# Designs tried in a protein design chat: VH-VL binders against Adapter SH3BGRL (SH3BGRL). Part 15

Target 1, 113 residues: Adapter SH3BGRL (SH3BGRL), of Homo sapiens (Human) (o75368)
Amino acid sequence: VIRVYIASSSGSTAIKKKQQDVLGFLEANKIGFEEKDIAANEENRKWMRENVPENSRPATGYPLPPQIFNESQYRGDYDAFFEARENNAVYAFLGLTAPPGSKEAEVQAKQQA
Short names: E, the ipSAE of ESMFold2; O, the ipSAE of OpenDDE; V2, 0.75 times the mean of E and O plus 0.25 times the DockQ between their complexes.

## First folded at step 8 (VH-VL; framework fv_diridavumab)

Design i05 (from h04 with heavy chain N31D; at its last look DockQ between E and O 0.51; V2 from the best seeds 0.00; counts 0 for: pae E 4.2 > 2)
Fold by ESMFold2, look of step 8:
Structure i05 (fold): chain C 113 residues (1-113), chain A 119 residues (1-119), chain B 111 residues (1-111)
Amino acid sequence: as target 1 above (113 residues)
Amino acid sequence: EVQLVESGAEVKKPGSSVKVSCKASGGPFSDYAISWVRQAPGQGPEWMGGIIPILGIAKYAPKFQGRVTITADDFAGTVYMELSSLRSEDTAMYYCAKDSSGWYEFDYWGKGTTVTVSS
Amino acid sequence: QSVLTQPPSVSAAPGQKVTISCSGSSSNIGDDYVSWYQQLPGTAPKLLIYENNKRPSGIPDRFSGSKSGTSATLGITGLQTGDEANYYCGTWDSSLSAYEVFGGGTKLTVL
């Protein structure tokens, strides 16, 4: 299952927009996911900090939501998600198979042809 | 580096409240946390609570839950700590401190401000 | 009484090596990073060691940190008179409510 770590109480417009963009995409495409709220749940916040890879952490701060996992496997932050979406590769980014008839499936078929 | 400046020393009566401010240099907060740590004379530091201003998350030590609140004003670059129902045991130096590691490891401390509670 | 236990004092002559212990539990030192702070008289604490054994920029390599199980150790080699201070360990504790805890401190005296 796709797990998206979010902060429901964020006062940052940038973080709120990024979280909405990720969650909205998953909902619109009927991709099953689980929200992990770090705002009131210290276990979620600790887990997120411990499981974002060292090379994906900011040099002087906390890893910021949204952070995207497939099960326990780290997939990336918002920038990685955005890049995957721009390249029609979100299902691959999530470690999922693109549905037949989707834009991503069409791109894959074109690349293989 | 961010610099932290606490508000001036205060003398308070038992049963009252105190609100101390901590102004961060450089304007709005970033993704680091600000904590309040106090230290009574001759004693070790005691974490009271902290806030991650950009996320709006505040956490409090169990000892202070119910009588401490920590808030932030991102526009003013200021964190506030209010401690209510003051007792003589609350007489201490109060520091604001910055955590950038994500593990509450305080890499910068303000100079501190005293709060004295006397009858 | 502090969740983290430190000896109340240690002493040694200039040039010698000292160690300062910090004893905790599986809910703090055993599961989380340990930090160490130096507090010179009349000043705020200063971070010496973070993430168990890392030094911030400007901290000389005479200061070292380590941990094993539920205990952590600060080492100071080449002791100087300017190292005379109180030293505190700190870590995150999750035994009842997740919160930061400090040791009661160790006063280092340079004879």
Scores: ipSAE 0.246, ipTM 0.729, lowest interface PAE 4.2, mean pLDDT 85
Fold by OpenDDE, look of step 8:
Structure i05 (fold): chain C 113 residues (1-113), chain A 119 residues (1-119), chain B 111 residues (1-111)
Amino acid sequence: as target 1 above (113 residues)
Amino acid sequence: EVQLVESGAEVKKPGSSVKVSCKASGGPFSDYAISWVRQAPGQGPEWMGGIIPILGIAKYAPKFQGRVTITADDFAGTVYMELSSLRSEDTAMYYCAKDSSGWYEFDYWGKGTTVTVSS
Amino acid sequence: QSVLTQPPSVSAAPGQKVTISCSGSSSNIGDDYVSWYQQLPGTAPKLLIYENNKRPSGIPDRFSGSKSGTSATLGITGLQTGDEANYYCGTWDSSLSAYEVFGGGTKLTVL
């Protein structure tokens, strides 16, 4: 299952928007996911900080939400998500198989032809 | 380099509340914590609590839990500390400080805000 | 009364070395990084050492930090008159609800 780590009480409009973009996309495409609130749950916060790869962490401070996982596998942050979306590669980004008839599946089929 | 500018000195009566502000230069806050540390005359620093403005995550020292509220306006680059039910023992210099890595070390400090509580 | 214990005062002549101790417990110094702060009269504290033994930019190598077990030590070599100040150790305490704790402070007098 896709896990999205978010901060429900974030004071940043930008972060709120980014979170909504990710969640909204998952909902609209009927992709199953779990929200992990790092603002309300210390265990979620700790897990996110420990499991975001070192090369994806800022030099100092904390990784910023949203952070996206497939099970325990790190998939990326919002920028990675955004890039994947722009390239019709979100399912690949998420580590999922694109459903038949989807735009992404069509693109993949053309590339393999 | 980060500069922290705190609001002016406060004189308060016992039982009242005080709200001190801390503005960081350079625009919106990063993913660092801003803490409030007070120091009574002749005493050492005492950590009150802190907030990560971007995340909206606040922590409080047990001693002040329920009496202190720390909030942030990320766009204004300002953190607030409100202390209620003031007592004479709350007379102190109140500093805001930026944490360079979580909650462990404070690499930038404000000049402090004097809060005097007297009848 | 402070969670971390420091000697109330130390003194030495210019050019000499001084050490300031900071003793805690397994729930604070034993588990987390120690920081040291210098506070000159009438000023805010200044970070001297972080993560036990690291110096921020601008802090001379005359200042050093070490940690062993539940104790930490600040070392100052080549003592200067300008080093006369209060020094505080600080760390994170994980007991009960986690929070930052400071030592009671050490007044350094340059003779």
Scores: ipSAE 0.024, ipTM 0.679, lowest interface PAE 3.8, mean pLDDT 91
ESMFold2 (binder alone), look of step 8: mean pLDDT 88; pTM 0.914

Design i06 (from h04 with heavy chain S100D; at its last look DockQ between E and O 0.80; V2 from the best seeds 0.00; counts 0 for: pae E 5.9 > 2)
Fold by ESMFold2, look of step 8:
Order: C-alpha cells, then sequence, then structure tokens
Structure i06 (fold): chain C 113 residues (1-113), chain A 119 residues (1-119), chain B 111 residues (1-111)
C-alpha cells in the first residue's frame, strides 16, 4: 500500500498545496493509500525521518512532507512525484503496474516499440 | 551558517514566568528545528522541548509539559520559549540549539542566556 | 524514568587515549542514535559525534564514537591540554513521552 507522510499542522501554504496535490492525484486515480500524519503522531515522524534515504534529504534541515512510500520502500518527495506525473510515469514511480488503457500504459507500450 | 542569539539575561521571582527569545540569522526559518536546552550550574544539559517552525510541530519533555510553550515567528526568524510558575530550581543557563538532521543532534548552539529565579 | 550514566571524571596525560562511557537502556541508546558534545569552560556545548560514530566537518578523527547494545563510548586519542572539558552523551528516549535526554557529563582532565 502507498503511504504518504503529511503534516496536518503545517503553516506553510506551499507544503499544504503539495500534500493536497499528491493526495488528490491518488484519489482521482483510485490508487489506494494511507495518510501518515507526522504532526500529532511521533511514531510516524520518527519512522519518516529514519526511512528517507540520506541522499534524498536536503543539504540542510529536515526532509519535508509529503514523503511517499510503497509499504516501507521510499519512492520520493513532491518534486519526484511532480516529475513522474509530467512524464506519465506515476505508476512506475509508485512501484505499481499502470492500468491497461491508461495514458501511462500506452506511453510505455509505444516507447518499447 | 545560521547564528542563534538568545535574548538578554533575566532575573525573576518565584511564581512568575519568563519568555526568552532566540533569533536566527539569515531571515525566515527554513526546514530546521530549534530546541531549548537548559543547564543549571554544575549539572548536565536538560532538553526542554523543540519546534520545527515551518511545520508548526512542537514537542516538550514530560517534566516541562504544561509549563513550557515554544512558538515561532517565521517573519521575525525568532523562536520563543515561555516557562511559567518559576521556582528557584529553574535557575540555569538557557540555550537554543539547531538541529538540521531530524535526529535531535544539535549542530549549532547559541551562547546561552541566564535566567535567575530568586527564592 | 531512564537516565544516561557517565563516569563523573576521567584523566590522562597529553598524547594518550581515553574513553568515556555512556550507559542507558533499551528505550534510549538501544533504540536511537547517540550524539556526543564537548563543553569547554564558559562555552556552549559543541557537537563532536552524531549518528553513533559520525563526525561533523572540522572534528578531527582522533575523536571517535561507538555503540553496543545499550551502551555508547566516546574515544579520544592524542590528548591535548585543549581537550580538557566536560563531555556529554545525548539520545532520544522512547519511553512514555518521547524526549531527548543527556548524560550527567564527564569531566576530562589532561595532566
Amino acid sequence: as target 1 above (113 residues)
Amino acid sequence: EVQLVESGAEVKKPGSSVKVSCKASGGPFSNYAISWVRQAPGQGPEWMGGIIPILGIAKYAPKFQGRVTITADDFAGTVYMELSSLRSEDTAMYYCAKDDSGWYEFDYWGKGTTVTVSS
Amino acid sequence: QSVLTQPPSVSAAPGQKVTISCSGSSSNIGDDYVSWYQQLPGTAPKLLIYENNKRPSGIPDRFSGSKSGTSATLGITGLQTGDEANYYCGTWDSSLSAYEVFGGGTKLTVL
């Protein structure tokens, strides 16, 4: 299952919009996911910090939500998600098989020709 | 590169409160955390709590829960710590400290400010 | 609650090696990263070791850290008179209300 770490208490409009963009995309495409709120749940915050790879952390500061996992496998942050969406590669980014008939499945089939 | 400057020393009476500020250089906060750590003379440091200003996440040590409030003003680049119901045991050096890693490993400390509570 | 135990003092001659222990429990050192701090007289603490055994930029490799079970150790080789300070371990405690804890400190005297 896809797990999206979010902070419900964030005062940053940019962070809130990024979180909503990820969650809204998953909902619109009927991709199953769980929200993991780090604001009121220390275990979620500890887990996120321990499991975002060192090379995916900012040069300074904390890794910021949203952070996207498939089960325990790290998939990326908002920028990685945005790039995947722009390239019709979101299912691959999430470690999922694109549905038959989707734009992503058609693009993948054409690229393999 | 961030420098932290605590507000000036305070002398307080028992039962009152104190609010200490910690100004970060370089403008508004980024995605680091600021903690408050105190140290009584001859004692080890004692973590009081911390905040990740951009996320609005504050956490407090159990000993101080209910007596300490930590807040941030992103525009001013300043974190505040307010300690209420002061007693003589609260006399200490109070530091703000920065944590960039998310593992509570404080890579930069302010010079500290003294809060003295008369008995 | 659980606390971190350090020896109150340790001493050695210039050029020699010392180790400073930090004993905790499964709810702190056993579960979480350990950090070490140096505090010279009249100054704020300075980070020496993070993530059990890593050094920040500018910390010489004569400072080392290790962790085994619920115990951590700071090693200092090639002692210099400027190393005379208090040393503290720190870690996250995952008991009832998770929070950061520090050891009581070890005063290092360089003879």
Scores: ipSAE 0.076, ipTM 0.686, lowest interface PAE 5.9, mean pLDDT 85
Fold by OpenDDE, look of step 8:
Structure i06 (fold): chain C 113 residues (1-113), chain A 119 residues (1-119), chain B 111 residues (1-111)
Amino acid sequence: as target 1 above (113 residues)
Amino acid sequence: EVQLVESGAEVKKPGSSVKVSCKASGGPFSNYAISWVRQAPGQGPEWMGGIIPILGIAKYAPKFQGRVTITADDFAGTVYMELSSLRSEDTAMYYCAKDDSGWYEFDYWGKGTTVTVSS
Amino acid sequence: QSVLTQPPSVSAAPGQKVTISCSGSSSNIGDDYVSWYQQLPGTAPKLLIYENNKRPSGIPDRFSGSKSGTSATLGITGLQTGDEANYYCGTWDSSLSAYEVFGGGTKLTVL
């Protein structure tokens, strides 16, 4: 299951928009996910901080939501998600198999040919 | 490099409230955590609480829970600490401190604000 | 009284080495990173060591940190007169409501 860590209490328009973009994408594509609120749940906040890889953390400060995991495996932040989406590689980004007939699946098939 | 500028010294009566401000140089806070740490005369530092302004997440030490409120004005790049029901034991130097990694390791400190509580 | 225990004072002559201990429990030092702070008279604390053994920019390698189990140690080699200060250890305690805790402090006197 995909886990998306978000901050519901953020006053940042940018963060709220990024969170909504990720969640909206998952919903629209009927990809199962769990939303983990780091503002409402201290355990979620601690877990995210500890499990975002060191080399993926900002030089300073707290890793910013959304942060995306597949189970316990870190997948990336919003920028990584956005890049994957632009390249039709979101399922790969998420660590999921692209569904048959999808554009991503077609691209993969061509690359293997 | 971030500089933290705190508001001026305060003299308060018991039972009153005090509100101290901490302004970051350079504008609004990024993804920093700002904490409030006080130090009574002759004693060590005591963590009161902290906030990650951009996320709107505040946390308080158990000792001060219900008596302290930490808020942030992102546009002004300022964090506030309000302590109510003041008592003589609250007389201390009050520091705001910036956390570099989000683990509450304080790499930058303000110069402190003296709060004196006396009858 | 402090959650973390430090010796109240240590002393040594210039050029010598000193160590300052910090003892905690499984819910703090045993579970999270330890930081050390130097506080000169009349000044705010200054970060000296973070994440057990890392030095911020500008901190000389004369200062070192280590952690083992539920204890941490600050080492200072080549002691200088300017090192005379109070030193505090700090870490995150996760036992109940999770909060930052400091040691009681150690006064370092340079003889």
Scores: ipSAE 0.636, ipTM 0.879, lowest interface PAE 0.6, mean pLDDT 93
ESMFold2 (binder alone), look of step 8: mean pLDDT 88; pTM 0.908

## First folded at step 9 (VH-VL; framework fv_diridavumab)

Design j01 (from i04 with heavy chain G27Y P28T; at its last look DockQ between E and O 0.89; V2 from the best seeds 0.00; counts 0 for: pae E 3.7 > 2)
Fold by OpenDDE, look of step 9:
Structure j01 (fold): chain C 113 residues (1-113), chain A 119 residues (1-119), chain B 111 residues (1-111)
Amino acid sequence: as target 1 above (113 residues)
Amino acid sequence: EVQLVESGAEVKKPGSSVKVSCKASGYTFSNYAISWVRQAPGQGPEWMGGIIPILGITKYAPKFQGRVTITADDFAGTVYMELSSLRSEDTAMYYCAKDSSGWYEFDYWGKGTTVTVSS
Amino acid sequence: QSVLTQPPSVSAAPGQKVTISCSGSSSNIGDDYVSWYQQLPGTAPKLLIYENNKRPSGIPDRFSGSKSGTSATLGITGLQTGDEANYYCGTWDSSLSAYEVFGGGTKLTVL
């Protein structure tokens, strides 16, 4: 299951938008996911801090939501998600198999041919 | 250069409230937690609470829950700590401290604000 | 009374090595990073060690930190007169309340 770590209490317009973009995409594509609110749950916040890889942490400051995981495997932040989306590679980004008939599946099939 | 500039010394009566400010500069203010840590004379530091401005997350130590309020002004780069129902045992040096990496490890400290509570 | 337990005092002569222990539990030291602070008389605490064993810029390698189980240790080699201070360990307690905790402090005297 995809886990998206978010901060429900963030006053940052940018963060709110990024969170909504990720969640909206997952919903629209009927990809199952769990929201993990780091604002409402200390355990979620701690887990995110511990499991965002060192190399994926920002140069300065707190790792910012959304942070995306497939189970316990870190997949990326919003920028990584955005790039994947722009390249029609979101399923790959999420560590999921692109569904048959999807644009992503078609692209993959062509590349393997 | 990171700087934490705290407001001036306070002398308060028991039962009153005090609000201390901490102006932070030299780094991306909203991205780091600011905590308040006090130290009574002859005692060790005591964490009161902290705020992560960009996330809107505020935490308080159980001892101060309900009596302390920590807020942040992102535009002013300032964090505030208000302590109400003051008592003599609240007499202490009050420090604001910047978190280094989100683990509540404090790499920069203000010079402290002395709060004296006396009749 | 402090959640984290430190020896109240340690002492050594210049050039010697000292260690300061910090004892906690599975809900704090056993579960989160330990930091160490130096506090000179009349000054604010200064970060010496973070994330158990890392030194901030400007902290000499005479200072070292380690963590094992529910205990942490600060090591100071080549003791200097300027090292005379109070030293505090700190960590996040992941108990139900979840809050930052400090040790009671250790006064280091340079003989």
Scores: ipSAE 0.600, ipTM 0.878, lowest interface PAE 0.7, mean pLDDT 94
Fold by ESMFold2, look of step 9:
Structure j01 (fold): chain C 113 residues (1-113), chain A 119 residues (1-119), chain B 111 residues (1-111)
Amino acid sequence: as target 1 above (113 residues)
Amino acid sequence: EVQLVESGAEVKKPGSSVKVSCKASGYTFSNYAISWVRQAPGQGPEWMGGIIPILGITKYAPKFQGRVTITADDFAGTVYMELSSLRSEDTAMYYCAKDSSGWYEFDYWGKGTTVTVSS
Amino acid sequence: QSVLTQPPSVSAAPGQKVTISCSGSSSNIGDDYVSWYQQLPGTAPKLLIYENNKRPSGIPDRFSGSKSGTSATLGITGLQTGDEANYYCGTWDSSLSAYEVFGGGTKLTVL
């Protein structure tokens, strides 16, 4: 299952919009997911911090939500998700199979031809 | 480069409140935790609480819960700490400190400011 | 009475080595990172070790940290007169009300 780490208490409009963009995409495409709130649950905050790979941590500060996992496997942050959307590769990014007839499945078939 | 500057020393009476500020510069203010740590004469540091401005997360040590309030002004790059119901044992040096690792490991400290509570 | 227990003092001669212990529990040292701070007389604490055994830039490698179970150790080799200070361990306590805790401190006297 896809797990998205978020901070419900963030005062940043940029973070709020990024979180909504990720969650809204998953919902619109009927991709099952769990929300993991790091503001309301200290264990979620600890887990996210421990499980974002060191090479994916910012040079300064904390890894910021949203952070996206498939089960315990790190998939990326918002920028990685956004790039996957731009390349019609979101299902691959999430470690999922694109539905037959989807734009992503169609694009992948043409790019391999 | 990184600087944390606490407001000036205060002398207070028991039962009153004190509000201390910490102006931060030389880094991206909102992305790091700032904590308040006090140190009574001859004793070790004592964490009072901290805030991570961009996440909107504030934590308080159990000993100070209900007496301490920590807030941040992201625009001014300033963290405030207010301690109420002051007692003589609150006499201490008060430091603000910056967290670099997300585990409350403080890489920069202010010079500290003295709060003296006397009758 | 700190949650983290350190010896009140240690002494050693210049050039020697010393270790400073920090004893805690499974709710703090046992499951969270340990940091160490040096406090020279009349100054604010300074970070020496973070994430159990990592040194910030500018901290010489004669300072080392380690952690085993619920205990952490600061090691100082090649002891210098300038190392005379108070040393504190710190960690996150994840018990009922999660918060940062510091040890009571260890005063290091050189000769």
Scores: ipSAE 0.302, ipTM 0.759, lowest interface PAE 3.7, mean pLDDT 87
ESMFold2 (binder alone), look of step 9: mean pLDDT 91; pTM 0.928

Design j02 (from i04 with heavy chain G27Y P28T I52F; at its last look DockQ between E and O 0.74; V2 from the best seeds 0.00; counts 0 for: pae E 11.6 > 2)
Fold by OpenDDE, look of step 9:
Structure j02 (fold): chain C 113 residues (1-113), chain A 119 residues (1-119), chain B 111 residues (1-111)
Amino acid sequence: as target 1 above (113 residues)
Amino acid sequence: EVQLVESGAEVKKPGSSVKVSCKASGYTFSNYAISWVRQAPGQGPEWMGGIFPILGITKYAPKFQGRVTITADDFAGTVYMELSSLRSEDTAMYYCAKDSSGWYEFDYWGKGTTVTVSS
Amino acid sequence: QSVLTQPPSVSAAPGQKVTISCSGSSSNIGDDYVSWYQQLPGTAPKLLIYENNKRPSGIPDRFSGSKSGTSATLGITGLQTGDEANYYCGTWDSSLSAYEVFGGGTKLTVL
């Protein structure tokens, strides 16, 4: 299951938008996911900080939401998600198999041909 | 250069309230938590609470829960700490401290604000 | 009374090595990063070590940190007179009410 770590109480419009973009995409494509609120849940907050790879963290400070995991495997932040989406590679980004008939599956098929 | 500039010394009567400010600059203010840590004479530091503006998180130490209020002004880059129902044991140096690693490890400290509570 | 336990004092001569221990529990040191602070007389605490063993820029490699189980250790080699200060360990306690905790402090005297 895809896990999206978010801050429900964030006052940042940018963060809110990024969170909504990710969640909206998952919902629209009927991809199962769990929201992990790092604002309301200390365990979630700690887990995210510890499990975002060091090379994916800011030089200092706390990794900012949204942060996307497939189970316990880190997949990326919003920028990584956005790039994947622009390249029709979101399922690959998420560590999922693109469903048959999807644009991503078609692109993959063409590349393999 | 990171700077934390705290407001001036305070002398208060028992039962009153004090509000200390901490103006932060030299970094992206909202992206880091700021905590308040006090230190009574001859004692070690004591964490009071902290605020992480961008995440909208504010936490207080159990000891001060209900008596301390921490707020942030993102535009002014300032954090405030208000302590009410002051008592003599609240006499201490009050520091604001910037979080470095994202989990209450403080890489920069203000110079401190002396709060004296006496009748 | 401090959640984290430190020796009240340590002393050594210049050039020697000293270690300062910090003892906690599974809900604090055992569960989160340990930081160390130096406080010179009349000054605010200064971060020496964060995330158990990392040094901020400007902190000499004479200072080192380690963590094992529910205990942490600050090491200072090549002791200098300027190292005379109080040293505090700190960490996040995730028990019933999560909050930052500090040790009681260790006064380091350079003989």
Scores: ipSAE 0.707, ipTM 0.898, lowest interface PAE 0.6, mean pLDDT 95
Fold by ESMFold2, look of step 9:
Structure j02 (fold): chain C 113 residues (1-113), chain A 119 residues (1-119), chain B 111 residues (1-111)
Amino acid sequence: as target 1 above (113 residues)
Amino acid sequence: EVQLVESGAEVKKPGSSVKVSCKASGYTFSNYAISWVRQAPGQGPEWMGGIFPILGITKYAPKFQGRVTITADDFAGTVYMELSSLRSEDTAMYYCAKDSSGWYEFDYWGKGTTVTVSS
Amino acid sequence: QSVLTQPPSVSAAPGQKVTISCSGSSSNIGDDYVSWYQQLPGTAPKLLIYENNKRPSGIPDRFSGSKSGTSATLGITGLQTGDEANYYCGTWDSSLSAYEVFGGGTKLTVL
């Protein structure tokens, strides 16, 4: 299952919009996911901090939400998600098979020709 | 360089309140939690609570829940702590401290400010 | 009455080694990172050890930390007169009212 680490209470409009963009995409495409709130749940904060890879951590401070995992496998942050959307590769980014009839499946079928 | 500067020392009467400020500089203010820690003479530090400005959340130690309020002004880079219903036991040095890792491990401390509660 | 228990004092001669213990429970030291602080008289605490055994920049390697079960230990080798201070452990208590706790402190005397 896709797990998205978020902060339900954020002092940043930018983070709020990024979280909404990720969650909204998953909802609109009927992709199953779990929200993991780091603001209300200290264990979620600890887990996210420990499991974001070193090369994806900021030079100072914490990794910022949203952070996206498939089960325990790290998939990326908002910027990685956004890049995957621009390249018609969101399902691949999430470690899922693109459904038939999706934009991603259509693009991949044409590229395989 | 990271600096945390608390407001000046205060003398208060029992039953009143005190509000102490902490001006932070030398780092991206919103990215790190700031906590308030007090220390009575001859005793160990006592965590009162903290604020994580980018997330807009606060956390308080159970002992101070209902008496302490911690706020931040992101524009000014300043954290405030207000302690109400003061008693003589609240006489202590009050520090603001910056979280280094997200696990309340404080790499920078202010020099502290004294709050004295006496009749 | 501290949640974390430390010996009130320890002493040793210059050049010797000392260890300072910090005893807690499964809801704090057992589940969470331990930090250690040095406090010279009249000064703010200074971080010596974070994440159980890591040193911030500028802390010499003669300071070390370890953790086993619900106990943590600060080690100081090559004692110097300038190490005379109070030492505190700190950790997150993950019980229902989760919060940061500190030990009551250990006074180190270098004789």
Scores: ipSAE 0.006, ipTM 0.568, lowest interface PAE 11.6, mean pLDDT 84
ESMFold2 (binder alone), look of step 9: mean pLDDT 90; pTM 0.923

